# Designs tried in a protein design chat: VH-VL binders against o27280. Part 293

Target 1, 266 residues: o27280
Amino acid sequence: MDSMNVPEVLEIKRIVEESESVKTFIFSWDFRREVRPGQFVMVWDFRDEKPMSVSLIDPVRSEIGISIRRVGEFTDRVHGLSEGDLLGIRGPYGRGFELMGRDILLVGGGIGMAPLAALADEATARGMRVDALVAARTADELLFLDRLEAAGVNISTCTDDGSCGFKGFAHERLLTLEENHDMAAVCGPEPMMFQVMRILDERDVPAQLSLERYMKCAVGICGQCCLDDTGFRVCAEGPVFWSQELSRVREFGRYRRDPAGRRVPW

## First folded at step 11 (VH-VL)

Design X95 (framework fv_cemiplimab)
Fold by ESMFold2-Fast, scan of step 11:
Structure X95 (fold): chain C 266 residues (1-266), chain A 118 residues (1-118), chain B 107 residues (1-107)
Amino acid sequence: as target 1 above (266 residues)
Amino acid sequence: EVQLLESGGVLVQPGGSLRLSCAASGFTFSDYGMTWVRQAPGKGLEWVSGISGSGEWIYFADSVKGRFTISRDNSKNTLYLQMNSLKGEDTAVYYCTRGDYSWPFDYWGQGTLVTVSS
Amino acid sequence: DIQMTQSPSSLSASVGDSITITCRASQKISNYLNWYQQKPGKAPNLLIYEASTLQSGVPSRFSGSGSGTDFTLTIRTLQPEDFATYYCQQSLSYPYTFGPGTVVDFR
């Protein structure tokens, strides 16, 4: 009955408005079903099912949180729900982040900060020093700053338009940050991730990068998740990959595939 | 065969504007980022601007920020460089190249000469 | 910005010679370095990318090596068509920067 392959209908316990376009939906969770930062769940509104990253993992309160950006019909419907309403949750799926060493750098762009917020909680609970570089196009797209601050994370921000923090891109800000870290975790738009990955590679900082790709189903009907040249399945072998693995993927940072398998450029 | 053909280079007065075009053929244009590189007469190569395959990710050299804009029309396999507030220091042959942060500059056009002089 | 320097600025050689050009970055760039050849009056062409990977169609007499800050381009058994200017370029991060070039001319 606790099979990951069937949705469990859960009550929305609390909703946090992260920004005008992003909400975090919080559910009671039985942690006999282990959830790790970097994993995702399938969210079912009784009409459609979509993958969403887990952004909060709280065993003390027995809660998980799922952060959802409003980008289409499904997410518009889910954003219209209230506390007490029901959603189907299936999972978790995918490979989560691995933590090593004493110091970690998080680099998040937009909604990509969601899985990194969960990772920040785990890293700080482990006693690691956590530095976060939070990037967005504008200040209103920066996410989880209050939560990261509450967790004791050292935060740097950058926005393309200069409305908050450093004016520029994440990789430009990273070049001015000369601190050594034992590892890094990166999540956001692939052009950002690609450029950040090269800088971390030069610094000999092992990095894990989380890819968001088109997914039809987490049970094995997900050919759209396969990467060119490697055959990696994002939902089964990812979504988290080491930088050494991604350096061999020709399409990473360049294009992805739509539901029909056609190339969509970044 | 991959081909890139620049056009639009002319003599322009300081403070003037000019748009350069680069027609691409022989490959799937939208699969590649594109870059403009310039070379002043008798001088070396200087990176000017880059644009991703979709046109959403754009980068500029500090010397041209706020004055130049880069764009592309994937339906026409064409790259553009809109040059405003031109200065004498912008005088150069402008090369269109295939490549950006994710790909080396593996093919170059023949270049188009822009002269900024009164 | 990452500054690139090349040495020598020019050299004279004869057909059949082996020559070496060096390139230095002001900070570490791993292996993210490309080499280009430019013949007089022509556009540059890519010779080598990622420090040591030969571009398709480029003769095997060209080779690249190095990592970090110091890089070399070697041309074995120089041919008449190899008299040109050679540029290195770092590809670690925008803004991309080129070396000032090395002119290889006939003796």
Scores: ipSAE 0.721, ipTM 0.870, lowest interface PAE 1.5, mean pLDDT 89

Design X96 (framework fv_cemiplimab)
Fold by ESMFold2-Fast, scan of step 11:
Structure X96 (fold): chain C 266 residues (1-266), chain A 118 residues (1-118), chain B 107 residues (1-107)
Amino acid sequence: as target 1 above (266 residues)
Amino acid sequence: EVQLLESGGVLVQPGGSLRLSCAASGFTFSDYGMTWVRQAPGKGLEWVSGISGSGEWIYFADSVKGRFTISRDNSKNTLYLQMNSLKGEDTAVYYCTRGDYSWPFDYWGQGTLVTVSS
Amino acid sequence: DIQMTQSPSSLSASVGDSITITCRASQKISNYLNWYQQKPGKAPNLLIYEASTLQSGVPSRFSGSGSGTDFTLTIRTLQPEDFATYYCQQSLSFPYTFGPGTVVDFR
């Protein structure tokens, strides 16, 4: 655990352009430090450090991938890097997803599909049947469709504007999909996750949800990841939570907190 | 004390437009999603529309989709319902309520009557 | 859409009676069911949420039970202020739907 807190400087081996706003950065990784789908790392550009979910875990090639959406100063700088450039990485941190049963449902919204893509790879490698519901505002924001298809995943899509697949929200699409999954994993905007969670609860499908809330430090150093109702520290106890745990948290799906502790509504 | 106060209900002709307002007080408005529920004279309750705390997540009943829009101004603690292409069957008392997908409708305003008739 | 039905549509009762109102959903909704009370000329108020959780300030004579498709609201030892219309409402998914209401009237 000690060695995980020191950044290791790694060379960018390959960059995959997932969309106009999303890139996956691939690094060689020593798998003596285990990485599980749902865990995150801290990415350091020698000026600022941000948490990023691991989106590719490939022990055969000895590689990990980190998918980053361009949303501000830090991510703009990282997107400007090329193969051969260096980034600092420390981790992994957090609790990963647990796989159970034979049939699994993945529900991803936007960049939330990134950690679920890594989970899909592991589930299919175990011989599980994987159904994925991929949701976004527009067709251009749907991520990892080619990768999921290559892995043998059964894909359903939905977009708010109807530009690809079902026109509507993830929870509306989910109501029209088959029942009978042994578990589900969900990652995306919290209003989506909240409504999906209720439908899965009704179907008696145990669900794991990944909370990608703002985290300035990885191991609770600044305390910004604490959930008021339970005292959970997302970096220590999350980011993956069971639906039974989240049903006790009044702020889930409603609001999050900024660095100053102010409530920011969904 | 939590208080919700609707306004804007009037007599309007079919095909007309009207905007309803709901003034909220006694709680942090942006922490809660809000919902409009209507009740035709002598009839039961019908859910109309819901909006999340930020205003980014919006839902409508099929009967009003494309005709009504919901919005909120968190700086003024006010919820709005813009009603276009009004029909006789839109005649109802419109209630503003605190709550949406994430919270039960735990507080309701007194309602404002909209009558659509020539 | 999830359709809600209530039984009976109306009932007459005396102060001190215990009454039961039933609500049925057209498909399973787990425990995502709320109960509301509406007095004549007034706005509805929340009584029970998540099928059996009593809202703060609501008297303990009110209780809710059920899961899946069948739900019950029970009022023990009816008081004069309990004569009202009662509505169930599913909260599983949008569009949220209400039952048609049950009128509780005094004999």
Scores: ipSAE 0.614, ipTM 0.822, lowest interface PAE 2.0, mean pLDDT 88

Design X97 (framework fv_cemiplimab)
Fold by ESMFold2-Fast, scan of step 11:
Formats: C-alpha cells, sequence, structure tokens
Structure X97 (fold): chain C 266 residues (1-266), chain A 118 residues (1-118), chain B 107 residues (1-107)
C-alpha cells in the first residue's frame, strides 16, 4: 500500500512557534516511509487538504516537522490547533533535493526556509560546509536563524526594510557575497528565485529551486501542467527543479495560472 | 500595437512634488512589469524604478529611494511615479517602459520633461 | 553596482560601412545584456536582448555577441536611419545600469 492511497491520522506531538505567522507542527513518523529534504506532505484538517513542505526530518527521535504560515482559511484553522490534536497526513511526495560536492549555498525567502532548514540539517550531517542567505520583508519574518546557527551554518541575512542585516533583496545581497559553492538550493517567492537564479547561472553554480505551485502537479491535482511550443504536455514531478530546467519555462518568476487558466502576475 | 503615453512633466521648484502618469494600451497590462527610466539633458539613460505585474515587487535606484514611489492601477492600465523632495539633479525626460526584472525594456513612451529649477 | 562602459564614445561613419561598438561590465553578467538605439529627440528602442537575440522587427544587419564582461554590437552595411546613439544595459541585477552611450554620426 503506497502513501497516496491512505492518509494517516497523526497526533500533533509538539508545536514550535517560529514567528507570529509561522508554526512548526511535529509528528511521530514511521521511517519505513523515507522522507528527504525538498519533499512535501498533504495536510488534511478533516475539511480541506493542502501541500506543506517537510521542515524537520529527525530519524533519531522518529519525528518529522511541517512548518505552516498563516495565509488563509485553511492555515488559520490549523494554527488554532493544540498539542494533542489530530491532523491527516499523506506522503511524502515529490522530488527531494540532491546534494553534491562539499560546499552548498542555501537561499531562502520567508517560508521557503522551511524545506531548506531540513536540507541544512542533512548537509551538515554529511560534513558539508553550509552557507545560508535568509531573506524576508522584515526582521520578525526571518525564519530558523537559531536552528541554522545551532547546526553550524554560516548565516547572512537581508530584509527589504533593513531591520536586520543587509537592507535590500536576496539577489542584491548575493552579489556582495564572495564565496564559491559546489551547488545551491533556493526556495521562496518566484520573483526572488528568478533573480537569484540569474546570479547563480552567471557564477556557474548548479542550483536546485523548489516551487510551491508545482507540489500540486506531483500529486496529480494539476492535470494540464506546462505545454511546450509543440503542444506536448510536460508534467514535471516537482517541486524541486534544476535551474537548467526552469530557464526553459518562460512563465517562471513572471506569472502563474488560476484554475480557469488565466494568468495571475507576480 | 503597444502604446505608452507619459504625462505630468512640468517645471517645479526644488523641494516640490510631482506625479507622472503613463497610459498603456495594446497589451495585457498586468502581464508585464513596468519601469521608469530618465535622461538628463545631454546625458545618458538612468534606471529609476521598476514594478512587477501585480505591483507587489518594487525596486528603486539609490538616488531616488525614499523620495519617489512607483505604483500601478491595472484596472486603468496606468503606471505612476510620485516624485517628492525634488532636486535640481532630478531634471530629466522621464520614460515609461514595458519590462522589469523578468522582461527587457521592449517598448518605450515618448517621455515627459520634468524641470526642477527656481 | 555594476558599472557599464562603452567604446568608442563617438564614431563617424558613412552609409554602407560596417561598424562595431563595444560594451564592458565591471563584473560578469553572463549574457544578461541589452542594446538600445536612440535617435535625436526620440525615445530609445530595443535592438537586442540576452546579448545576441534580435528583437522582432529589427533589421538583420544588427547583431550582438559576447558573454561575461565583454560585448559587441555590430551594424553591417550602415543605413541613413542608423545614425543614432547606442546604449548597452545590464539586466543581471538591480540597479539596472546603462553604458554612457556611443554616438554614431555621419562622416
Amino acid sequence: as target 1 above (266 residues)
Amino acid sequence: EVQLLESGGVLVQPGGSLRLSCAASGFTFSDYGMTWVRQAPGKGLEWVSGISGSGEWIYFADSVKGRFTISRDNSKNTLYLQMNSLKGEDTAVYYCTRGDYSWPFDYWGQGTLVTVSS
Amino acid sequence: DIQMTQSPSSLSASVGDSITITCRASQKISNYLNWYQQKPGKAPNLLIYEASTLQSGVPSRFSGSGSGTDFTLTIRTLQPEDFATYYCQQSLSHPYTFGPGTVVDFR
């Protein structure tokens, strides 16, 4: 029986408040179903189901964590839950990040730091040198700084308003960083990821980017994902893509489509 | 046919304020980021500000940051540049262009002249 | 900030000539470079984007090349309407910066 056929009802073991708008929900997990950084699960509150990236993978404690930002009706209801309450979890789904080389750069914006925090844990456990550029609109929206520091990650921060670290955007901060890396992993708003990807491309750093909207494609929710110029349907297993794959997608960083197929700009 | 038409350029005193408008037609306005580029008399081109299709991602040149604001009204197909605390060095022809971080500046309006002088 | 320089600052040419304008970035920008043409009293128009891709409607006598820091705009068989100022512009990162321009005038 695969994980796509049966959701598991799991008890919320612990809740960590990451910021005013973000909480991490921790569950006991049976690691007979392997989970890798970059994968996601479907979270079911017995009314609606949404994809959420796995932000903590702890085989020693037999736990996974799922970080959720309050952005709408579903997430508002989930944020109202307490330790001991139940949620339905199915998964994991999607392609995870691949690690290569000895040095990795993580570039995360807002909640996009969630899958990168799990990746940071795996990379440091493998003995890699990890540099993280953590970006947000304001200082109080920077996520996982204490966890990254505890893991031995070298952290740079930037905020749009200058309330912490570099005043400016992730791509502007990245230009001032002098280090070379064997690879990079990027997750956050698409306009940030698009601009960061250009700089990494210029530096010949292979990058993997995680796109939230392609999580739905990986579970079969999006039936008509991405057509090429010849009319052939390209269904990518997302959410993690190599930068060479995304450079061929003209809508990346510019707009997405609603359920009716209309363009929704960034 | 893509058309961009700037308006609002006038003579203003140093320290004054002015709002420029750019009316767009011939394309789906919200699908494109937009940019303001200026050119001082007898000088080259200087990027001023850019705004994404939704209006949520906004960028400014350091020379205007804190003094200028960029905005758009997608229901009216119009781009705006609000200019405050104007200085003599802000004297320039201001061009509205289609494009931003995600697209080249492929269409330009005819420009509107702003003169900051006593 | 990424600084852009152009060479020459001006050149004189005759109809039928082939001319070359160079553009240099202060740091590597891959192929994220655009070329614009501006005629006196007129707005600029896009000629080339991504270093070598010709904009729709632009005559094939225009071509661009280069990557990294060094870029070239070539106009083959110069026509009367080509007498103008040409600007390069880096599109790698904010703030977007233009070269100082190259004036192509009639000899």
Scores: ipSAE 0.694, ipTM 0.861, lowest interface PAE 1.8, mean pLDDT 89

Design X98 (framework fv_cemiplimab)
Fold by ESMFold2-Fast, scan of step 11:
Structure X98 (fold): chain C 266 residues (1-266), chain A 118 residues (1-118), chain B 107 residues (1-107)
Amino acid sequence: as target 1 above (266 residues)
Amino acid sequence: EVQLLESGGVLVQPGGSLRLSCAASGFTFSDYGMTWVRQAPGKGLEWVSGISGSGEWIYFADSVKGRFTISRDNSKNTLYLQMNSLKGEDTAVYYCTRGDYSWPFDYWGQGTLVTVSS
Amino acid sequence: DIQMTQSPSSLSASVGDSITITCRASQKISNYLNWYQQKPGKAPNLLIYEASTLQSGVPSRFSGSGSGTDFTLTIRTLQPEDFATYYCQQSLSRPYTFGPGTVVDFR
């Protein structure tokens, strides 16, 4: 029996309200089970189980945090919980981010900033210079700005509606930012990630992109999302991929698969 | 196999409105973003607007932003361009193309001529 | 906006000639460059995408090369059906911009 594959019932130690729609749930964690930024856990409310990215990794306090956006029945139930309530946690799973070089660019959209916030903590702890581009539809959907600032991250913001920072999309803002980074990490809506990837490719910046839709495949729940028209199997190695790997996946940025394997357009 | 058929181009007075349609066949329409490209008489090609496969992501050239609206009906395999507050400078053949930010414009319709008089 | 230029604006050639058309972007666009052919009275058709990848069904006499800012389209052993206008187009960022076109005329 692999201990990582057995759900552990953990008490919610603290809840942080990140925005009107996002909460971070904090649990005590035994760091004998290593957790890396970019990995996810399965969260079980004793009715349904859903994959969630780890947004806080704190070995000093022996804590992990899981940030959850309220988007449906499961997340609505979890948002109704209080400190002291119990959740089942299984994992961690998946390929996490790799760090290289001295200078990293983070590009996060909406809740995609959650795994990048954990990465920012690790990168700054390693002495890297961290620049973050935080993008959202509106100002109230920008996440983790105070936490990134406390970590010493250089922050740029953009919103589609212009309510905070640059008015426009992440890739448009990226075109106005410094071009010299040793690597980048990107997480957010796939159309955003696709356009950001192309700019980073032009700049010869190696990028890692986190595809949250492949988290289920990484634990074997949906084998259909492992396939594309080029024969490249992505889900067994996700959710984090290098841009060179994604250049071989024709469906990236264009369509996704539902649980039945049907194409769903972006 | 892949076919795109534009319709709706006519003579319109300045300030008028017009809706163009593009009927698609021979592929799974919802899997592809779609684009409108125009060509003024005797001139080159100009990108006008694009829409993602789901219709969620929509983009416009600055010259038409606020005046034109792009939409699609995936159940009918049809792309639309609603053109309001038309100007003489909008006179062009309008092409429906398969492709957007994620795919080259690999198939084009025959085009439909929009003339904004005087 | 990324501006595209083409050279020459027009050229005259004979069947059997080899011709080269150049395209230049005002800033680096990696390989995000497409080539289109437009025959008189017809819609454009895609010849090459990602600078050098030949579209399915396009004759092998067409080839593309280049990266960054400078790109070329070469047509070897020109055929009668190749007399047309050719456009390059950058696909890196919106607005997607086309070159002004190169007219290839009968000599």
Scores: ipSAE 0.084, ipTM 0.640, lowest interface PAE 6.3, mean pLDDT 87

Design X99 (framework fv_cemiplimab)
Fold by ESMFold2-Fast, scan of step 11:
Structure X99 (fold): chain C 266 residues (1-266), chain A 118 residues (1-118), chain B 107 residues (1-107)
Amino acid sequence: as target 1 above (266 residues)
Amino acid sequence: EVQLLESGGVLVQPGGSLRLSCAASGFTFSDYGMTWVRQAPGKGLEWVSGISGSGEWIYFADSVKGRFTISRDNSKNTLYLQMNSLKGEDTAVYYCTRGDYSWPFDYWGQGTLVTVSS
Amino acid sequence: DIQMTQSPSSLSASVGDSITITCRASQKISNYLNWYQQKPGKAPNLLIYEASTLQSGVPSRFSGSGSGTDFTLTIRTLQPEDFATYYCQQSLSIPYTFGPGTVVDFR
């Protein structure tokens, strides 16, 4: 537990450019420290520390990958790094996804495909049938399609502008997909996840949803990532929640909190 | 007290444009998605458009898609509906409502009448 | 699109009566159904959401039931202010759709 509280300085072994705004940073990893799909790590650039989802878990190569979208000062600095440069990694933290049954549906929006890509690898390795609905604003923002295809995943895409696949939102595309699954895993913007959750609930498909809430303290000591109404701490009790748990949370799909604790609407 | 007040409804010629406004008070406006619902004279309710609390997530009924634009100014607690290429079948009382995909339409304004006729 | 139908399209009742209005969805919508009341010349108001949850401030004589495709709104001991048009609305997915309405008028 203590080893997870101090950042380990690791060398960037490889960088994969996933899109114009997303890169995956790959590190050698000692799998004596267990990592599950759906967990996150704290990435430290020796100035600031931010939570990032684990997007690759590869015990054969002894590697983990962390996918980072360029969105602010911290991520701009990290995107400027090269292979051979150093980053501090602390973790992993949070509850990972649970797999059950034989068939799983993955629904991912934007960078939310990152933890789902790691889950797809595990589900496929376990012999599950994996269907993925990959959503983005434009074709250039669809992530991990080649990796999902290589893993044998059945892929559907949708883009808001119609530049690839179905023209429209993930929940609209989901309504045209007829196949039922033993479970689903969902990650992306909360408005997408909220609407997808209702459709899956109507279909009696148990769903796990991953919330990408920010937190200063990754061990659950501070309450800045707490959900209203339930008191859930995303880093300690999440980031993965069952749909029945989220149905009671008034803020889900509506707003989140910034580092100062102020409400930020979706 | 939650209050919603629509304005802007007038007589417009087919092909014309009009902007409706809805002034909100009595609650934290940005915490809620908002919706426009219309009702043609003597007919039932029809969902028109919804917008999330930030204004980033926007949805339209197929009948108005490409012609109408929904927006909000959270600093002024105001919701807008920009209506372009108006048709006779757009004639209706337009209601502003609090709520969207994440919340029921729990408060409604009094409505503003838009008439599209030559 | 999910189509909503209501039955009856209109009914006549007296103060003190108990009445029921039914709503049917063209496909399963779980419990994602709302009921609204609209008095002549006025805006609608929310009565019930999630099929059976009574909105704050709404009298307990109103109740909702059902799940899947078939839903019922019941008004016990009808009062003068209850003569209105009632609409159901599915909230499973956009585009949100309303039933055609049921007019409750006096005999």
Scores: ipSAE 0.731, ipTM 0.878, lowest interface PAE 1.6, mean pLDDT 89

Design Y1 (framework fv_acasunlimab)
Fold by ESMFold2-Fast, scan of step 11:
Structure Y1 (fold): chain C 266 residues (1-266), chain A 118 residues (1-118), chain B 108 residues (1-108)
Amino acid sequence: as target 1 above (266 residues)
Amino acid sequence: EVQLLEPGGGLVQPGGSLRLSCEASGFTFSRYWMSWVRQAPGKGLEWVSVISTGGKSTFYADSVRGRFTISRDSSKNTLFLQMSSLRAEDTAVYYCAKWYIGRAFDIWGQGTLVTVSS
Amino acid sequence: SYVLTQPPSVSVAPGQTARITCGGNNIGSESVHWYQQKPGQAPVLVVYEDSERPSGLPERFSGSNSGNTATLTISRVEAGDEADYYCQVYDDSSDHYVFGGGTKLTVL
């Protein structure tokens, strides 16, 4: 069989327009090569390769979906593709989310809802009660609401500008929601995740958080991605981390790394 | 100091009952799921039960379901296992164990011997 | 219920490398943890999440997990490594912890 480190050229079977800036690209997939929510693949347009979280995992239809937000040259080119066009897919990579208990809280911001949408499908199929807090700057940036509703998820929304649901930030909305989940999963902008993690820690809710910005390191670069003085490596251990792991990392929520590895404020 | 101490245990006749306790110190007990794991003489490790941080969710191995009840009092940093309808095959050293990353166990009690015989 | 299969025993000479396997259906998609248990003592976590090592454990202990087999590797084996070793996963479908049957490591 083909190594998971060799790109496979796949045909785009279907494209779903999630919003003005986000599309989900759907491919046929052989599930003898398992994929779990929270894992990512490397998407190759025959010029550049970028990491993308898996947002749909459908063994019944033998399909995976990859949701891509248009933010730069690579994603602009990929958004210009049509059904029938080809992309290289390598993976999956990284640790997926781990489920435990009878209920789960999902907290997603913007495109961070992509891996959480796949997790919601898994959790509901497992028989868990799923509550989702979907956050964005504006109503047009809220993603996957119809898909989450179809899956039976209990949805709360918030937008910074108040254009849909609660007016305010995710952590402010979280303070008004029930406190007794068995676990939580969080994905979105790092400052949002830091504030949410603090509230979940105070409520004694174990949480997992996805750090998408370091995914490039997970494709075969040894030991170059670290989270701080603890020596945690996203390329070997992420992108999904338990909150207990991140509570010791001084950079989480305060600083990021630029392409040269330098600390830069959020 | 980080530790789990298990006072309790002893000899019980078949059909009898016994409550085990496990006292935590050196970490914030309320933040962690807690389990009981047992080991029969000369045999391997067998998971018995787990309880969520808030105590609302509990899960049991098939061999003990309906007979054992796990509970916690986080204000006293204490985990309990109430055992009823005890059988000879429940004879084992019982360990309390703390949840760790990935759903592992990083801290274990010293073990408490429970002997079920007449 | 999910089943983990370990060989009952492994023998190795001092200074050599010991490898203890843990077999399970698609175990490579699970997080595997490893425990060392010496006679009369509680188990000690030696590897978690497939390949991570708790603080204070020697770098001689390492782990891997792919396909249907997870492996605990102990390099430059010492007499003090003689113990029973158990692998463990969490079965998401039932919310059950599952242990392997254990492997007795003998250092000859």
Scores: ipSAE 0.811, ipTM 0.907, lowest interface PAE 0.8, mean pLDDT 88
Fold by OpenDDE, second read of step 12:
Structure Y1 (fold): chain C 266 residues (1-266), chain A 118 residues (1-118), chain B 108 residues (1-108)
Amino acid sequence: as target 1 above (266 residues)
Amino acid sequence: EVQLLEPGGGLVQPGGSLRLSCEASGFTFSRYWMSWVRQAPGKGLEWVSVISTGGKSTFYADSVRGRFTISRDSSKNTLFLQMSSLRAEDTAVYYCAKWYIGRAFDIWGQGTLVTVSS
Amino acid sequence: SYVLTQPPSVSVAPGQTARITCGGNNIGSESVHWYQQKPGQAPVLVVYEDSERPSGLPERFSGSNSGNTATLTISRVEAGDEADYYCQVYDDSSDHYVFGGGTKLTVL
């Protein structure tokens, strides 16, 4: 894997406010270092470092985008930054999505739409038909709708409170859709992904799912992101997994490990 | 036991047609993309065609596009390759192969020989 | 079209390590798979996604991929490892599955 292991200090070119809690930070990128949808980078604010999915890949403008949800101290600091400020970026890391066929279903929940938005751009650029089921708790938390629409994606929305689109969860909305696709890509809360995967398997739709785990090294050394029963390292063998792989992972949809290595239920 | 069986090979004249079949057993056939891969005598592997799970999407190597047609019947757990306008360079052992993870093939048939000769 | 280049042959003594290379333009950004084919037999998947082993394959088989070269490594080579080995990728630009020319591994 050809990845940058030393953080490169990059200037924030632009900041896009995606929602109240999500911002996309745009950076200049040298595309001699290839990046694929589904891969992640380590973001360093010179105090702490966190893995973040790439949500925008623009070879024409020589830019990448990283979407970050405000959820804690690190992300609070990052959200306080302005255009022109600096961040350290190393990567990309991990296994990204692999496209198959001519039509693809994207199922995303919350910030999980970040890597899927990048995948949507690639798929549409290849001439694929892209259907996207975008889920969130509320309408104001739905991400990348305008961007997806502009790309020619067929969008279906789902909200927990019914404030936009289907009232309910993503897997419930999926059950109401009859069409099968050549493949699917899924990213969001793990309980959502678990239910969606089950439905896709029953429908004989090949699926890839992007997992989130606590990551420290991002290079498969520390073992903090190891999955039970398989020994898969989310940072190395993932974060994108095929459903066939996840079917072997006992903890999937059930629990995760905290920074101390303790089991934490979803 | 997981296996793929390929009957239907044989001798055919140039310009002729032949239909290959591949019968799957031991796994859920409908859940996997399926491919044909061929190997000319003493030569390497060459991908021929692939079909999606539902059969909605098909792809072909440039060398066979317009002449070969891949299809499948889930009710019979069978993959097909209809070959037309056969050429001498189409002479090969034809393997059916099951999609696994990524874009790899984990299960292969034993292959069937197709000989195109006058 | 995307082209994968393999050496025609590699020779190794029993117990030694064999390395079979697969060259391609920026192949490090692609997922590489490897197949073993013995005379008169169908190919067998031995490595997928650059470095993953199918169940049942011995740990002697490993793979790596970076830059312009993917490598299949077979440690502690046995007589039974004598076979043709093929690398394979998927070319997204042409929607083709692409195989290398194959490498004949001879165990001396």
Scores: ipSAE 0.907, ipTM 0.944, lowest interface PAE 0.5, mean pLDDT 95

